# VH-VL binders against o04291r164to392: the designs that were tried, part 16

Target 1, 229 residues: o04291r164to392
Amino acid sequence: DANNPAGLLSIAEEALAEFLSKATGTAVDWVQMIGMKPGPDSIGIVAISRNCSGIAARACGLVSLEPMKVAEILKDRPSWLRDCRSVDTLSVIPAGNGGTIELIYTQMYAPTTLAAARDFWTLRYSTCLEDGSYVVCERSLTSATGGPTGPPSSNFVRAEMKPSGFLIRPCDGGGSILHIVDHVDLDAWSVPEVMRPLYESSKILAQKMTVAALRHVRQIAQETSGEVQ

## First folded at step 16 (VH-VL)

Design w1
Fold by ESMFold2 at other seeds, look of step 17:
Structure w1 (fold): chain C 229 residues (1-229), chain A 120 residues (1-120), chain B 113 residues (1-113)
Amino acid sequence: as target 1 above (229 residues)
Amino acid sequence: QVQLVQSGAEVKKPGASVKVSCKGSGYTFTDYYMYWVRQAPGQGLEWIGYINPYSGGTTYNQKFKDRATMTVDKSISTAYMELSRLRSDDTAVYYCARSGSKKAHYMDVWGQGTLVTVSS
Amino acid sequence: DIVMTQSPDSLAVSLGERATINCKSSQSVLYSSNNKNYLTWYQQKPGQPPKLLIYWASTRESGVPDRFSGSGSGTDFTLTISSLQAEDVAVYHCQQYYNFPLTFGQGTKLEIK
């Protein structure tokens, strides 16, 4: 079957709902990270998963940029995610609600020569909510979800992104509150046991991806405004 | 020397089925998408669908979804496209084509084409 | 569906002269987020399958002569052959890969005098 806009929008809206339940609710058993507590001059609030499928991390923090600008920066994963080799949009589908659906192929560098690099085939959905919040959520497309089939992964290990993304709420007086959820299954069993913590640790995921994204946007905001920190 | 070699011409009656083969050589068959495209006499090109030969996953143009079936046999580096319930307006040259990139849906190597004629 | 319309339907050009073929899409095939035009040009010589010439609207495929160039953005695209040679007699097709279904222009037949 050819995939149609209504079917892709259904996948996108289900991903959004699941992402929001993780970002603002308890769909994941969250444990707040020690040393990442809220306060002046802190990066924000960071939590990691306990006892969920795959690994997950969540962060929340203030950024001095409008929601659309934050989304623009974070969509460019190679600019802030050190292990991201490439992000390529293969197809662009307008959603009937003014949002945009992208079909995306992402390649990652391997952190070690002992394991094959991971890649991802995902649907990314960007839309503006009625309250002025902007959302960018993303999830893997698989045979179980439906949707267009992704590129061959014969030179990569195809990893799974579970519903993940960014919720960006505007603040009165400017700036945004940024909520980030990263939830992935990196296929840890396919690597030697000595290297497996790199692929099974929600704390490492938080450090390498979730915190990196928040830090990057905050750095750009400070450089753009000319503020000194 | 990347090549796609297709099966020979077919003549069919309305209501029959046809199965066109496409054998790839000179590259790793499972590393690239395989597309199917047809060209009716004196007309332009029409996309039928594509298959990921690594996973076997398929994506069809909705126009063909109920009549076309794409498959692969990895052991002989061969893709197949079967079109059922043939009509006279299915008369066309049928091409297989390999993706030029994992990052975009354009085609860099094409098979020689298979003429399928449907006539009463 | 994104409809691709080429003009002219046919064109006769003397050897050594410039040939210009236009392709218009019914919707933009430029994605603003990556600033890329999802457009390809193919050459199809008589009795042969299409051959890739240009992708991303203006990037020449390896082995394609310098006389072929692609330009344009959004909805309007041009294939230019700066000095026509006898071997360039063909039908030229544009294709978009912005979204599904993948669609082609109807083709432009290029002939010599």
Scores: ipSAE 0.850, ipTM 0.931, lowest interface PAE 0.7, mean pLDDT 91
Fold by ESMFold2, fold request of step 18:
Structure w1 (fold): chain C 229 residues (1-229), chain A 120 residues (1-120), chain B 113 residues (1-113)
Amino acid sequence: as target 1 above (229 residues)
Amino acid sequence: QVQLVQSGAEVKKPGASVKVSCKGSGYTFTDYYMYWVRQAPGQGLEWIGYINPYSGGTTYNQKFKDRATMTVDKSISTAYMELSRLRSDDTAVYYCARSGSKKAHYMDVWGQGTLVTVSS
Amino acid sequence: DIVMTQSPDSLAVSLGERATINCKSSQSVLYSSNNKNYLTWYQQKPGQPPKLLIYWASTRESGVPDRFSGSGSGTDFTLTISSLQAEDVAVYHCQQYYNFPLTFGQGTKLEIK
């Protein structure tokens, strides 16, 4: 039964494995985006998906913050994701070995009044890997995955988050290297034809979500590193 | 005016099943979770499960998962909870309750309760 | 399972006086990431279903008199009635919604002295 703690952990571990294969491997056919950098003097790289279900984006960059602080910042989606209306954790389940499972309801603003805004019902798994890296991965819960049932989506279109998240590796001498993967299906076919490009573009996803997250963390890192009180 | 109206009291023998109904009015039935909670005489409240009436998806307290079945009929704005293989300690008032928020599992509107008595 | 324990089991308080009901959880229901306490208080008058009073430990539901307040954090929570009225005779229940199963305290019966 996937509604018990052992079943939720199984879903979480599968999501983690798939996320890592996207973040550090070739589970998605990545195309690097020329000229899309997360900020000034950045050594970050950005890629978008080609020929996958849904749309995906990946970014990688250096940040001058330790992994736990980066995770804390990025878990607070409304603080950096402009289209994020709300993020609400409905349940918190210990995963053992220091990991945490959250069941999360997320509502988004719509870019147009011609289509309903999207919402998400997800499992988010946070854990520390044996090498000292910190991971926050997330995926939608559906009847196919199992798990507790999410809220009614009567005023929203329930979108799907495929395994996505943050891999935050500590660097020698301090700071972290941050890998971000966003992989979603926004149900583009539920909107009028003229609006569909807004919901099908991996480049727009990268701009609005993936790059925005990396840029936000780097900006906070520089502000806290440069301040002397 | 949001209202939950439940079916009348039931008397059952051990081993039987009971199906309690809960009709919602004054709101959009499919916009809110529906919970089922019971209260044995002189005792506290015990959560049975909840259903998303939009999708029909359910989540059960593991204690009841083998015996409880929650369903909805959207066309008449009615939720049902069926408890099978009844025993005398299932004697309780059974409540339906609506979620107060999509963002948390607390309940703002409760039905009047349905007394289920299990005796031989 | 998170066990919710209320104290006292019953309480008699004079009209106009302060009533205090405690609820303790077997583990913290405060989530550090969002700084929220996953706790709700219900009032159940004789012969009636429970009625929502307080959610998120301290937020009063609309229509609830301001003499009712909730406080506390983590594992220890308090419902306070600042000036007891005759209509406040009820059983009061706390409930956690931090994780499954959802669980309630055993209830505290409040009577007028």
Scores: ipSAE 0.832, ipTM 0.924, lowest interface PAE 0.8, mean pLDDT 91
Fold by ESMFold2, look of step 16:
Structure w1 (fold): chain C 229 residues (1-229), chain A 120 residues (1-120), chain B 113 residues (1-113)
Amino acid sequence: as target 1 above (229 residues)
Amino acid sequence: QVQLVQSGAEVKKPGASVKVSCKGSGYTFTDYYMYWVRQAPGQGLEWIGYINPYSGGTTYNQKFKDRATMTVDKSISTAYMELSRLRSDDTAVYYCARSGSKKAHYMDVWGQGTLVTVSS
Amino acid sequence: DIVMTQSPDSLAVSLGERATINCKSSQSVLYSSNNKNYLTWYQQKPGQPPKLLIYWASTRESGVPDRFSGSGSGTDFTLTISSLQAEDVAVYHCQQYYNFPLTFGQGTKLEIK
């Protein structure tokens, strides 16, 4: 069943398909964020969701690093996501076509004392596509999806990650085009009503997570290119 | 002091079921995974499955999926493992064990073991 | 399934001498992304349940004497007892937790020569 490596691959491939439809398609009703259009000082194009379950954000930008290096940096979430307390890979399953499946426990800091910190139990799938693109996609494992049960959340609120991740396309002249999708349900109903908008805002998600990831990789790319400033 | 105390030895006939209990004390029972592992006489250790005592969610070794049932009673900090359709090669000491961490599948505290003997 | 194979099956060592127990996995239990080896060693004294000695291949559990050390990476791992004591007579098991099912080595019986 779903604890079988073949069952985990099925979950991973479905997550990949859903992620790609969000990253490059119209699976989410995307609205471009005002003031985030391309320019000399901009990091890329940023959009947020309208009328979807949970909250979602998408970004697209250029990075002067090879796809594999971008993926390596972004998989280390604590290095760039301010609210990320820990990321722990509990299990690793080879996926066959050179891809890798991870079962991951993530703990977040609570940004306020008014609500319990969130944690996540996820499957993360990393693979290389035929066109040389690299993909890292991720989604929560729940009783509905199947798969191994996650750790106790006795001191956390278990949040849901809907298919999310990074699509990293090589550019003809070098470097990469990075597409990011973050799509989560933070269980806003478990927080006091006065704080609930922070857990339901796609704009806040974009600023704190999606934009932060793109900015981080671009900064590293500039430092690697020999320019310090 | 963290402690896991298991139910006493059982003698069963082939085809019967057995239910082993494991009571945890000295820690917050629902904060850690609970594993079940068995050891046939003179043989190595074999993982049966684990349960998240907070949610009741389970994960089984495929070998035992259709015969083993793990449950928890949070109110008395007790885990249970029931093995049905017993056969003579199910004779073993059955252990419960607690996770050493929420972040990895190694076991830091073990129960004393419950001998289950299956004989005609 | 990841098969864990220990060697030797049985070992006799004089008091105060070094004992070495090997564990080999059928596939790597090192995850390069986090640089961790998903391997644990347990000690099981006669008539007792297993006791955790070492996790992540080389990290000693609290209260375990310094004479116990773990080393190795990938597929090949070693438990070393630098100076054997009488209380170290036991069966030693390795376990991988890289993926499911969780699997143990067959055990290595350590005796005093």
Scores: ipSAE 0.839, ipTM 0.929, lowest interface PAE 0.8, mean pLDDT 91
Fold by ESMFold2 at other seeds, fold request of step 18:
Structure w1 (fold): chain C 229 residues (1-229), chain A 120 residues (1-120), chain B 113 residues (1-113)
Amino acid sequence: as target 1 above (229 residues)
Amino acid sequence: QVQLVQSGAEVKKPGASVKVSCKGSGYTFTDYYMYWVRQAPGQGLEWIGYINPYSGGTTYNQKFKDRATMTVDKSISTAYMELSRLRSDDTAVYYCARSGSKKAHYMDVWGQGTLVTVSS
Amino acid sequence: DIVMTQSPDSLAVSLGERATINCKSSQSVLYSSNNKNYLTWYQQKPGQPPKLLIYWASTRESGVPDRFSGSGSGTDFTLTISSLQAEDVAVYHCQQYYNFPLTFGQGTKLEIK
């Protein structure tokens, strides 16, 4: 039963496995975007999806902050995601392995008054891997996955987050290597056809969400004078 | 004014079922969670479950999952809770309650309660 | 399950005096990431349903008199009525909404002395 702690952990572990296969593997057909950088004169790789369900983006870069601090910053989506209206944690479940499961309701702003804003009902799983990496992965809870029922979406279009998140590897000598995957289905069929490309573009997703996250955490690292070269 | 009005008291025999109704008014019924909570005589409150009236999705306290069924009829702004295979220790006042927020599981408006008595 | 334990089970307080009701959870209901305590207080007068008083441990619901206040964090919470009035005779319940199942304290009966 997915409504109890054991069932939620099963969903969380499956989301983690799927996220890792996207972050460090070839589960998505990735196309590199050479002209899209996280910031000026910075090392980073950005890729977008080709021929996958929904839209996806991936970024990888160096950050002069310890893994837990990076995770803390990025879990606070309203602080860096311009289109994020609110993030609310409705339930918190200890995972029994030192990790944490959150049930999260997220509301987004719409880019235009002609389409309804999206919202998300997700499970977010944070844990430490045996190699010292810290991971935060997230996916929508739906009737298909099971789990507790989310809030009414009467004024929003309930969008789907496919397994997504942050893999944060500690570096020898300090700092972190950050891998980001965003994979969503924004329900493009619910918008007027003339605006549908805004909801189906993995490049727009990368610019507005994936790259924005990496730029934000790098900016904080520079402002704290914690950057290592 | 937001109001929840429940069906009247019921007397049942062990093994029977009961279905309690809860009609919401003064707000958009499908915008808020609906909870069911019971209170046995002289005892505290016990959560049964909640339903999302927009989607019809449900979440049950595992104690009641095999006997409780929550539904809604959006056309008349009414929620239902049915409890089957009744026992004497199911004697209680059954409340419906609306969520105070989409952001948390606390309840801001409660129905007047429905007394269900299970007696052989 | 997070067990909510209230103390005392009942108390009698003179009009105009301070009443204090405690609620203890078996696990912390404070989430450090958002710094919120997932705790609510309800008032239940005889023969009536519960009424919301306080949510997030210390936020007063609109229309609730200023004499009601909530405090505490983590596992220990307090409902305070600064100057008891006759209409405050009720059973008071705490509830956690940190995780499922949602659970309530056993209730504290408040009477006028």
Scores: ipSAE 0.848, ipTM 0.932, lowest interface PAE 0.8, mean pLDDT 91

